# Ledger of designs, part 6: miniprotein binders against Protein EXORDIUM-like 6 (EXL6)

Target 1, 305 residues: Protein EXORDIUM-like 6 (EXL6), of Arabidopsis thaliana (Mouse-ear cress) (q9m8t8)
Amino acid sequence: REPPSQIPNGTLDLSLLWYGQFTPTQKERVHDFIESLNFDAKEGLDPKVSAWWKVVESYQERFEVKDIYRQKKSNRTVAPRIKVKVVRSYVDEKMKYGKELTMGNGEKLVETAIGNMSKVVPVVLLSAQVRAHGVGFCDGTCQHNALAKIKGQKEPRRYIMVSNPEVECPGECAWPFHTADKGPRGMTYQPASGEVGADALVIQLATGLADLATNPDLTKSLFKSETTPYNDDVKKNHESSSMYIVDPATKCTRVFGSGAFPGFTGRIRVDPITGGAFNSHGINHLKFLIPSIWDPKTKSCWTPM
Below, E stands for the ipSAE of ESMFold2; O stands for the ipSAE of OpenDDE; V2 stands for 0.75 times the mean of E and O plus 0.25 times the DockQ between their complexes.

## First folded at step 7 (miniprotein)

Design r11 (from r8 with M14F; at its last look DockQ between E and O 0.53; V2 from the best seeds 0.50)
Fold by ESMFold2, look of step 7:
Structure r11 (fold): chain B 305 residues (1-305), chain A 116 residues (1-116)
Amino acid sequence: as target 1 above (305 residues)
Amino acid sequence: STELIEFLRRALEFFARLIDELLEALEKGDPEEAIEEIYFLEIMIKYLAELVREAKELGDPELIKKAERALEKLAKLIKELEEALKKGDREQAKEILDRMAEAVRQLLEILDRLKE
């Protein structure tokens, strides 16, 4: 039998938990960004959010998925598509565990976001009301993807947690929409949405999604393949699995465009009407500022511009 | 303080590359994207002005004043560039971009003298 010529497409099913109170703009911005990952209209404006997502998808070709399915050479470059869907939303406006979140209570929120669903990725979003230092935020980052032990399950589950940093640590996690509090203060811009917290939340979520979707631990669950992996030679398959780069978007923290250095975003654009900074286009002509992604081939950050 | 002058140099060299890219893009006739780049360049000029202001306490005051004047000239040129692009006057836009490139070269020379 011949090996399959293309890697199957996959689906990333998200279960969102909104912890605390969020503005309508913050909720809409997150949903619009997620929808923009799937939006690849040929008439759309470049650079596209979906083109950025294709860089994330290409990690599946480079590492685990390619090794599993043994990709043949093709006259066209074809990456597997990962369709990102929100399949459930939970809301905890009353903040059951209070405003100061601990790691243990954070894992209980992950358990709630999972509910009774198998093979979803829980995404916990912490509002500006929440002090998230207790989960390790505001110390270099305001997002992570990690493993949580879930009651009633023997194996831990991978999740994404992000916070809106606009109150607790805007100078650390909301740059360039706020001056930096460590290192060079840097260039500052208006958020395209009109809210610092909304666009900072998108930067954190984009980072977490990219880091998670490149993680080989979830490769089989991301793809609903009906075929068994092709294996022509066990030695070949073992050699190909070693190229994974951990958290490639986090490696490019504060890089948004070509030529970036501390305090300088790199090349981006500014909307002349809103003053909003962006480096990509999504659905409905919306403009987003999203992080760069480490490219192991060039040993540098891949930038939208 | 030497780190600050290095940041200035890197930002100015990047600015010069953006000017070259805008010169090439004018042949394609896409004024909306050029205007979005111009607004980014305006914010870059404000950032450069802040860096020069921070360097004011550490360098030759006459060289710093020359840098401030060159940045003011650059800020005026970029507003003229915006107006030329809105009018569709691409030959004037090219002339303005050439003058902007010269102003950036002058700033880089000032930075070299400050490092001395």
Scores: ipSAE 0.613, ipTM 0.831, lowest interface PAE 1.4, mean pLDDT 82
Fold by ESMFold2-Fast, scan of step 7:
Structure r11 (fold): chain B 305 residues (1-305), chain A 116 residues (1-116)
Amino acid sequence: as target 1 above (305 residues)
Amino acid sequence: STELIEFLRRALEFFARLIDELLEALEKGDPEEAIEEIYFLEIMIKYLAELVREAKELGDPELIKKAERALEKLAKLIKELEEALKKGDREQAKEILDRMAEAVRQLLEILDRLKE
């Protein structure tokens, strides 16, 4: 494992571009999730979304040198905080490039989300009716994060692209709120928000943010693995190799709680009043279902429950 | 049928782990944690029932009926366990957990026979 690069200034300033029509619930759910990453009250319901984000932050642990002029310098490992906030949110309801996006059209949407801001992370969210070609949605992945070369800028920019999977591939990317393509049929959970698309978008965004924060340059090898127990699609992309590199959140795909296996989420909660499935608590007593993340210290998928 | 049998085996293994964790919680004197584990046992019973239902088209009808009866017995034991824990009857709770572990062993035996 190579040491990961730190996020500059310990902040992720997100610029959101909503492409197509989204419900108020979908938009609010995404914003509430992002705000919940930084919410860390001592009292209240556990586990917290912020506890999950602390696992992500732990990937950026560094030695802190304490300079004492009269004494020998001491070193300790400190996990820096990463503050996440939305600094811009744009809506293109009429879909400038239509419902079928080429790679070039997708790059233009990334550029639009960046605008004239030098340090934002663009997040492009696609409505259920939109198809983005060349990014692997519903063909081995449920979210896309990559580096974009921006005209007039020296450094490439990390970006995230997510899509509401309800129409294109619900069995792959809206599970466990939809019957899985493999596994027991008829066993689904209600989304905590009441909308499949809203909670599926949160899962995809959480995965993208975690992978981005743990490997911001997209050039570092974090893990080498011969086997991914929870996602055969990742292995398919490396068919001719006995070893492959997997980002921490992608390594734990479809794992939401302890005891998970293909077709089963692991330990999660179901709200007895609403029927909503969750494994974490956020701001304003909101409940979220978020994916697990690989923990290199324990060599296992860290789960909220 | 091999895929459904593998899902059933893994689900039963997880169910057995939940029983062990509940026993540990009781030994440590944490009835609140034990009650929380009941919630996961109930989720697993629904999951197992769905897998058995799907296996009906592919399995020996008599073995499927035995599996359904064992799941019904587990569901009843879970309710008895919940009541014992609410009353603080630790010894009765442990006795119920032993009976649940035996029912899981019987289900694993049925599963092995379905595989054949």
Scores: ipSAE 0.044, ipTM 0.518, lowest interface PAE 5.3, mean pLDDT 77
Fold by OpenDDE base, look of step 7:
Structure r11 (fold): chain B 305 residues (1-305), chain A 116 residues (1-116)
Amino acid sequence: as target 1 above (305 residues)
Amino acid sequence: STELIEFLRRALEFFARLIDELLEALEKGDPEEAIEEIYFLEIMIKYLAELVREAKELGDPELIKKAERALEKLAKLIKELEEALKKGDREQAKEILDRMAEAVRQLLEILDRLKE
C-alpha cells in the first residue's frame, strides 16, 4: 500500500456522560479544555495546553512505528498525534442511579456513556451532588481510568470517571483552589474560571485523559482501523522502564509548576484581574491550571511552567 | 510543626532561587523574564506569610515575631523592586535583590532555630 500522503493520526473519541447537575461554567470549561488539547495556534501565549498534550503524545514513541510513519527524508519515525474529540454528550440530571454511587452503578454509568458506540472512550463526569466514595473517590483521588466489562462486548472498555470534588472532598481533590486537608494550609488560589468545581474538574479530567492516553492498551483503540501504527512484534514494552511509567499524570499529581513541593504548586501564574491561577493557555487564550506529567524523555515531571 | 518548618524552608529556598533568576534576567537584559519572576516572588511572599501564620501557634513567639518582621521587610523590598524595574533602574534593582537575599538568609537562620 502506498504510504499515505499524511501520517494517520490517532483519534480519541470521547463520549461524555454528565451525571448530576452541572453549571454552564463547568460544562463550558470541560469542553474548552478538551478543545485546547489539539489547539496549536502559533500566535498563542505560552505555555499551552497543547504543549502539555504533546508530552502525552510522546508516549507513543515507546513503540516502533511502522514504515508508513517514517519520514522519507529523515528516516525518522514520527509518532502519530492524538486528536481528541467529543462525539457524544449525554446529561443525566435526574441521576438515575441516585446520588450515592456503588461500583455496580458506576459500571452502568460507563455502559450508558458508551451506548451503541463501539469505539468511543466513555468519560463519566460526576457532579458535586454525587457521593462518589462508593466508586473509590475521595480516597486519594477523584479520577480514574479503568477497564470495564461491557455486556455484549468481548473486550473490556477503557473509561474515565471523574468527580467534581467541590462539596464532597475539596481539601483532597480541589487543591489548590481549596485548602488542602494534608500538609500546611498554605496559600490557596482562585480558579481561573471563577468556579472551584469547574477548574478542579478539569484537573481531574486532565489527569484521567493523560493517564488513559499514555496507556499502552489504548494504542489499538486510538485508530479507526484495527491496524496499529506500530509493529506488534517489536513492541518494546517500556512499562517497566524508568522512562515510561503507567499513569504519568497521577505520578505527578499536585505538581503544577517548577519548584513544586508538598503544599506548593510550583511556578504558576495568577491573573491580576481575576486572581485566577493558571499555568497554561488554551483556546481563545483561556487560562487553565493543568497537572504535570511524567515526561519519558527527561524522566521527570514535566511542568508547563 | 516539623513538617511546617520544612515547608517554610523549602519555600524560602525556592524564593532564593527566584531572586537569583531575577538577577540573571536583569543581567541578560530580559525585562519580560524579570517581570515574570516578580510575579513569583509576590506569590511566594504570600505563601510564606501564610506558613508563618500557621507556625505562630506552634513556635517560639519571639522567633515568630522575628520571622514576621523579616517577611514584612521582604514584602516591602518586593514593592521597591517593582518600582525600580518600572523605572528601568537596574542598579537599584540589583541592590534591592541583594537586600532580599540577605533577608532570606535571616529567615533561614530563624527557621533553623525554630527547628531546635
Scores: ipSAE 0.376, ipTM 0.726, lowest interface PAE 1.3, mean pLDDT 87
ESMFold2 (binder alone), look of step 7: mean pLDDT 80; pTM 0.793

Design u1 (from p7c with E7Q)
Fold by ESMFold2-Fast, scan of step 7:
Formats: C-alpha cells, structure tokens, sequence
Structure u1 (fold): chain B 305 residues (1-305), chain A 86 residues (1-86)
C-alpha cells in the first residue's frame, strides 16, 4: 500500500511567529532561505538551495518510496514538487509569556501562529534569551517538530519550533559557527551573514522543514518512547509522540558536505571576500550553509557537494 | 565556474591554515585524538587538491599558482604528521 505521508496539494504555507527580539539580519535570512527553496535561476551558481529541496521532494514519490522499502528501484524519476512560502509573519517582541516557556505556553504560541488559517504550517521562532522547557532544546535537539490536535479540525497540524542558539547552547546548535560542546574540537567557520545566530537559525529551520516534509503525519516511527511532559489541559490539544522517530535530516546531523566526520563539516565553500562558509546558493546571490539529508535511494547522507 | 573554483580554493586554504595550527598543537600535546583528526583531515585535503588540480588544467593562471602554493603546504603538513607518528 502507498505510504500515507504526503504534502497535500504540493504546498507548504508557513505562518511565522517571532517570539522576542530578533535582528533584521536574522529575520531576513529566514525569509530569504524559505524563498530560496523553490528558486532555480538559470544563471545562478550551483549548488542551489532548491537542489537540496528536490531531495526532500523525492520522499513524496509514492512508488519510489515503496520500491526503496522493498530494496528495489522504480522506473519513476520525477518527484512531485512542494512549493514553500510565508503567508503570515507576526512578531511578539514583548514576549507575552516571558522568557521561560512551559510546554503549554509553547503550544499556545503554536495555536497563535495557526490563527484562523485551515492549511498553514506554524513555525515558532524563539529569540536568543528565551528558554523553552519540555522540548529538548540544548539537550540533544535544536528544533522541536511535532503534531498538534486543533480544536474544530479533524486532521492534526504539524508544526516547528526553533530556538536562536546564540546564548543558551551555541556549541550544540550553532556549530560549525561556534566551537562544539561535545566530541572533537573540530573546525569552525564564519557565518555567511556575519551573524552566528542568523545562519544557525537557518540550519535548525532547514532541519525542521526537511523532517516535516518527509514525514508530515509522523507515521514512520520505528522506535519506542518520547513522552512529552505537559499538563492535562494541553494534552487534548496536542498529540504526544509515543514512539521515537529518527527523521531524515536529524539522521544526518552535523554533515554539510562530502567527506564529513566528527568535528569536520565535509566539503563546503568559503567566500574569499567575507570569509563566510556555505554549501548552497539562493535568491539575490545569497549563500547558505544547509544540513545534509538522508537519501534512502543511496542509503547515505546526501550533500550539496 | 571560475568563481566556484575560487571559492573551493579558499575553503582549501582555510582548512590548511587550521590544520597547520592543529598539527602544531598535536606535536606539543601528543594527543592521539588530535593526531587521528589531523590524519583524517589531511587525507581529505590530499584528495581535494588533486581534484582541483584536474579542474584547473585549463583554468586561470593565478588560481593555478595559488593551488601550487597550497599543495606545497599540504606536503609539508604530511611530512610533519608522519614525524609525529614515529
């Protein structure tokens, strides 16, 4: 039987909620990255951010996914496209729930990002000073990706929550722009934007978007147990994961180019003028460093170069 | 493109500079993990320089000259790392 995990109508309409204070560079980088996912200019430099997004899109090909599961190749080579765009962007600079977010407060921010829109994917971005509890930030994860049961809607809503790691855990969530907290010392690079937080935020958002797009229904779990601790009032509006899921981008954590190993990103490029590190090109001649993603066809982490 | 090759050459230069400092540190500390990291990194650089040399056979003379400079630095790093393994 065909796998149930498909993006409806081939579109991801994102509703962004910026919680706290962000620099113009941080907001612009996120918007430019999202716009770059579907940008394929003939005269642009390669590799493109859109080439990375095509790997994500390949997971939507039903026959290929089924053939890969059976360890066979299909004759189908073209995957359906996924158009990504920002349809709403809201800023809460005053931080309604303060700098220490409970799981319940976080879920209310997700509901706020959804608003009255029937088919948006909420993306909650937390400023550098915000601490979110119960989501595993700075304790093995750098973004939270889950399902929310929305009152009055039959289908659960997938959402992403990301933290700006500049203050809390740059060594875990802003590598390779900051020295790693664990493992080999490794090599660090300068961010292409000039801001560690801006380029690190893009990496974490990229991971979340890829994991969401490759498993939108959260139905491909192979392992047991994450119990998300939250109060009874929130539980009926949020579906906790009863199974451990290793999604394609999360499986390739800290891989950015071919030849990567612990402490080394793999093959990337450095801008000779700015010193900025990148592995892909997007709109307006912008450069991005984006994480690798698991490719089930090759059974390896796909890299831009 | 010529621009893309220039970007890869600068990546190579940045890695070589990092590895020169790392090998110096490994020499002072004798740390097996640092030596192992340096060895893996140097193997990567040796492979990459050969690929870039092939790509630049018909390329910019200035880029070719820079690549020859970097090749010599890689060879010197290899020699120093072999001395550290003794």
Amino acid sequence: as target 1 above (305 residues)
Amino acid sequence: SPEELKQEIYFLEIMIKYLEELVREAEELGDPELIKFAERALEFLEKLIKELEEALKKGDPEAKEKLEELKKRIEELRKKLEELKE
Scores: ipSAE 0.611, ipTM 0.856, lowest interface PAE 1.4, mean pLDDT 78

Design u2 (from p7c with E7D)
Fold by ESMFold2-Fast, scan of step 7:
Structure u2 (fold): chain B 305 residues (1-305), chain A 86 residues (1-86)
Amino acid sequence: as target 1 above (305 residues)
Amino acid sequence: SPEELKDEIYFLEIMIKYLEELVREAEELGDPELIKFAERALEFLEKLIKELEEALKKGDPEAKEKLEELKKRIEELRKKLEELKE
């Protein structure tokens, strides 16, 4: 009888740690994207970054219907909100652990981002010069989203780690702003910010935040508990059921608009003045390209357009 | 809005330019994967132009003229691609 995991008090308090050298555009772009998650002014242009975040928020409603031991169905007339806020931002421009990070060094960076704060989500951002070993960057993934055991704290902490792929693996982790290394010939576009690294960081962070918010307790995840390669029950379930699904944003990797297929983003917009590609609008008339997320109601990747 | 519409029409124009080049390369290289990609992309463009035409039936004359130009280019791409598939 364990209740389903939900975001406490409907807030995600983020502690950012910038490791290495970042441009002002890269830092501003990440902050502007985070602020745009909860920007829903009527006078703003559509589709909104906040509309994408509302799909993420809707996942919390599913926990209520899964728990048969909870009180009568919620009488709420409004979808639950998740307020995302940066509560701390620390910069380690000199890279105290150097440019080659071990798993242990990465754990220390997560601890630094947390400090003495309870219930904060650490976000470690690595500059283009940094290589993080043991986390799968540039080897099938472009963001790392996991649980860390923190010394001095009883409970493991959920964290996100993203890297600027511009130098290490642009062909894997900076598409559609860079030609893909493998697969079909694809269309590429200019980043809306003018910097490949800035917009690639936003895509990676967006994926990490969506996966975290839709699956905050990895130990209670139906999706991940069934995926051990050495378990015969997983093999049976894989053959007899389409129940298995990876985290919602990760399942929709490289889908940005309706009609997407390998090498093509789907329906997006391109600014004729800047050439910048985008599928959503945020604060201060800023334009963002954000990845789609799985919608369990339609059983498809939800796209802004 | 007029801003949203100009960005959608420009996306359409950029896709058409890309496909015009891709279809020429497919003709030169005879690569079946390029032909398949072009076919899927062209099907997408054909659907999108119909949606934009419907949305603009009572809209700005300048936008309508631009869509008619892009529609003709899509029709020409279709003819070239059908020739390559044979």
Scores: ipSAE 0.648, ipTM 0.872, lowest interface PAE 1.4, mean pLDDT 79

Design u3 (from p7c with F11W)
Fold by ESMFold2-Fast, scan of step 7:
Structure u3 (fold): chain B 305 residues (1-305), chain A 86 residues (1-86)
Amino acid sequence: as target 1 above (305 residues)
Amino acid sequence: SPEELKEEIYWLEIMIKYLEELVREAEELGDPELIKFAERALEFLEKLIKELEEALKKGDPEAKEKLEELKKRIEELRKKLEELKE
């Protein structure tokens, strides 16, 4: 296994492009989730979204801290922090390229999200009625992470593309809020936001951000050729299996709590008032269901519970 | 912690209810995959109930009474599953 690259300057500046029509709940849910990555919930509301992000941060190289009182290097080490923030959010409600996107159209949307910004990570969010061909949605994966060559720049740009799966493939990409299409039948839950699409978008974005932060250049993967029961289709499709590398968060797809197995989320919580399923707390007393991430120290998926 | 325990006990209750319905369906269909799923889930819930019992030894009496109810339902599901595996 090769170590993942470190995030420069400890900041992920996101440029969001919303393609198509989204509800206010969907947009606000995504923004609240991002803000929750660096926000500590009040004491007694565990587990925290920020604790999950600390696991992601632990993939960075540790550094020695200077002892300010002694004016010399301390023997203490800490993992670098990664501050995540939205620096731009653009909406294309009319869908410039229509509802059927080619890979070329998708690449143009990535370029639009980047604009003139040299240090942003583009995040393209597709509404429920949009279908993106050639990106692997609903074919063993539920989010798309790749590198885009930007004209005039030496380094390729890492980007994330997610889609609201409610219409195209809810059984594959909106579980556990919808009955699964593959594998054993399992229990379904209510989304904490009240909208399947909003919570599914959060799960996909969380996976994309974690995979990006642990492997920002995509040229190295800790788990090349390894799959879970829910991404075996990637191996059957020679084209997608060569393009889509399994990274730490993707390796733990559909694992939300301890004891998870195909069709069973593992240990989570349900709000007795709303019926909403969750495994973490964020800003404004909000509750989120977020995916687990691989822990190389224990050789298992780290779960919030 | 009291709020966290209530949320976990509520999840446990809905999981047990789901599993009771799943076992009834497995009995009618004779589907070995449903039986296997139910067995794996039940093993996890049996372990979790013991953990929650330890956490609630000095806790809310209503929560303890609810947990005892859920424990008995799990024991009945165990008996049903052992019968189906034969």
Scores: ipSAE 0.694, ipTM 0.891, lowest interface PAE 1.1, mean pLDDT 79

Design u4 (from p7c with F11Y)
Fold by ESMFold2-Fast, scan of step 7:
Structure u4 (fold): chain B 305 residues (1-305), chain A 86 residues (1-86)
Amino acid sequence: as target 1 above (305 residues)
Amino acid sequence: SPEELKEEIYYLEIMIKYLEELVREAEELGDPELIKFAERALEFLEKLIKELEEALKKGDPEAKEKLEELKKRIEELRKKLEELKE
């Protein structure tokens, strides 16, 4: 069918909204992770966070069409670069909508993150004390990425929402830094940052960014948006059945290294000084544990090791 | 690099320590699912140590000695696990 969707101009300009109270470590880890996505200096340690991001970029591969007036076959594949950067960061420590967020409140936070900016991707980060209803957190997902219909804008806007799970559901969304609530008991590790919430936020954001970048025009998420903006008892129209679609990072949930199976991360490394678990390196010799991503070329979850 | 190799060997060592405790727990509980988990984990460790041995073919003698120690512990875990399956 259609060729894969492309990220416009090869850039993802992120607008962050921090909702609630976060530690300096949590904020620094998120920023350091984002900067590490495009860090590919030759003197840097391997495996790199940027190597993982190159697999994400490969989903945007474009085939060069052969000259139709020539009979000799010429097939070239180009993998575009996707530059990720933070263009705005806003903090709402007082939590304007309180600690219990409805879907409507969540949409208002997305709109706040967008502000008056065109072409930004809003990223809403919820502190450990916040509960977001209707988005499936702790009930089958640990991050939310979707399309939102923004008032006054022609095109729906793609967004990411992540939450610090260390209070609400660490066993579901902070593994392998916390014992899993479901499935086989497995080995747990220390977070490389020293804070469970900081490294869990990185895993959730990594998953959201990968799923967004591999499927930027996720139109099916429109079925999850509210069709009536008023406080009304009108139900959504559910006339069509659709096949379940699993995004590439979500397809590899709880896989961090080669040889993974339920309860086991697969091959990773542990810092002998800090005890911190990691599978990749970023800027300033920082170490990160990032989730694997489905690679359609190998039909497997790509892992750093 | 020597530093990367130290991290791999340390990872292997902590995995073996974890598996030693898991096999002991599987013995106490008699849980067939824990035994299956231990079997899969042991197979992974057996494969990993062979890969590290190949990587260290011309490497540090101390690192080779450490791998031989870990290899023996894996062999003892294999024996213990087979006894539990009987």
Scores: ipSAE 0.471, ipTM 0.810, lowest interface PAE 2.4, mean pLDDT 79

Design u5 (from p7c with R40W)
Fold by ESMFold2-Fast, scan of step 7:
Structure u5 (fold): chain B 305 residues (1-305), chain A 86 residues (1-86)
Amino acid sequence: as target 1 above (305 residues)
Amino acid sequence: SPEELKEEIYFLEIMIKYLEELVREAEELGDPELIKFAEWALEFLEKLIKELEEALKKGDPEAKEKLEELKKRIEELRKKLEELKE
């Protein structure tokens, strides 16, 4: 069987459900970001979104073990790749459960996103018109990923839910494109897409995908001073058994570049023509601002810049 | 690339403009938290400008001239912030 930190088959097939009305920019931005996760082409357009995704992929090898009793030869290893793609995309413009969602409504939306597919990750995207507080947004939470027990299925299904925060809680969930409600005064930027909601949705989705890929089974995530490194040495050194981790999003919240501190993203780039803030490049010469993630190899918040 | 350099320099310029406004506000309000944020931001800018200067030692003369302009603005911000800190 595969270790708890590995994605089966090295593939995440996403089924998107767009709940409510979204702009073309919002839809295109999300799709372009997803496609950019596996885009690794040509020099001169670094850093890439795919470089950020390679750090996520590296989590699959932090719990690698060797048979130290047999003294297996040390072989060069590379983290398995995780290919992410959209296999379904459905729109519920009329919002069949209305604008005020309950947890029960949220579960039904997850089921709708799954449809008849056995091996998809449902991604529910809530429009700016939705009040997502009832499904756990805006009170310290800007994306929701968990396990849902689906009627008629034996295994619970991992899902991601994101919400456009522009109307309900921009001060909580749209930084650095909006002034934060709490903490230091802070510095804000213009979104690279020109729409706060579009780039905020990307940050939420990026966080949710990183959380899912690094901890697909929602195994206990307790912080320990040591990560679980690969051990090639003697029997007395058993450092590869611990599954205690902190969620990467919790460890590196609000960090986008090197030199970050409370209220400041760290080093990023700004397009001199559009004013748009970014730290990574994707497909079609598109620019994205994506959050940093904890890197267990360097024991620091990895940033594209 | 020349485009990447323009993007990095423009970020630096935007951050300097923000910090210039922040230091003015810190002076008006006397808020210790604003002064603290300004200090951290200025330390970041001072480190970044040195890294960019080193990277561009043999680079585009126009880029060098722009960095020299921004460096002077950073030095002026340092002087103003030290006056606020006493």
Scores: ipSAE 0.542, ipTM 0.832, lowest interface PAE 1.8, mean pLDDT 78

Design u6 (from p7c with A41S)
Fold by ESMFold2-Fast, scan of step 7:
Structure u6 (fold): chain B 305 residues (1-305), chain A 86 residues (1-86)
Amino acid sequence: as target 1 above (305 residues)
Amino acid sequence: SPEELKEEIYFLEIMIKYLEELVREAEELGDPELIKFAERSLEFLEKLIKELEEALKKGDPEAKEKLEELKKRIEELRKKLEELKE
């Protein structure tokens, strides 16, 4: 039996490409979130972004692994750390491929983010001016998490592409900071940063990073976000098999706290000074709202609160 | 911590305020989905306030007073929602 995929060397090196115009708040928020994955918030500030990342790191322990020779009896009790580093951050304010991106143009942006770096994971962030065609945003996903074949490289490269949450599908991708497009008239909250686009971008990036870290080669992901009766039956059959890995953060889309249901985030906190909604603390006293992670042991979304 | 308690109480307060407005809308429209959403929301609020009351042993008098105010508002929402379900 093949063991679950792991992040090589315990380091996830990110190359960020900012395509179009972004506010300083949007860029700073993303960088602060990524740094908060590695460094604990001040003692006494709980829950922590770093604790959420430890759940992601421990994901290999949430699936049984069957060795073909039956030599191993248990998974590691302490998961290895995955250090997340931004090794490059590049801004293309003039939008080299224009405002209407095809998948081919998107792949060129991925290649640009990679440059000549081995093992880096490209993260392409699309500004409010940009539309990505044929990528499938707004079908239960607000980030594209896939494999790209890179010329001259033996292994395909994982990448994340995040559409602007305020423009592509704000009622889906910027919720709960934007009113829902459909369904029950849900409650909206203020973003902790003061900018809907900045906090929503963090939610989508967090989802992509969690899914990537739990399934880095993508070959074991078999499930879509939306479930029909047929899809539920297929998922149930495959989830009962220890060979298959679900996309854990995407499966918990729109779940931010315990007790969540359509139109309601679940248990979170709101800063009485700023009005900002959050469920985790990061570095420099920063507060973030980040997605829940599917837990196959409980068959439910693990929530920060 | 005292800060965490204030954040939880404020979350509870803004959710109650939203639900008070939602229940008025549900009463006007008679929409079963709004009534169902209000029911789920109210069940959550009822559980959360009970937990906060149990967690508050010798807390700030202002926090205790605020929690008692919110509890009464939740009880009033329950009465209104039961009337709508009839």
Scores: ipSAE 0.643, ipTM 0.866, lowest interface PAE 1.4, mean pLDDT 78

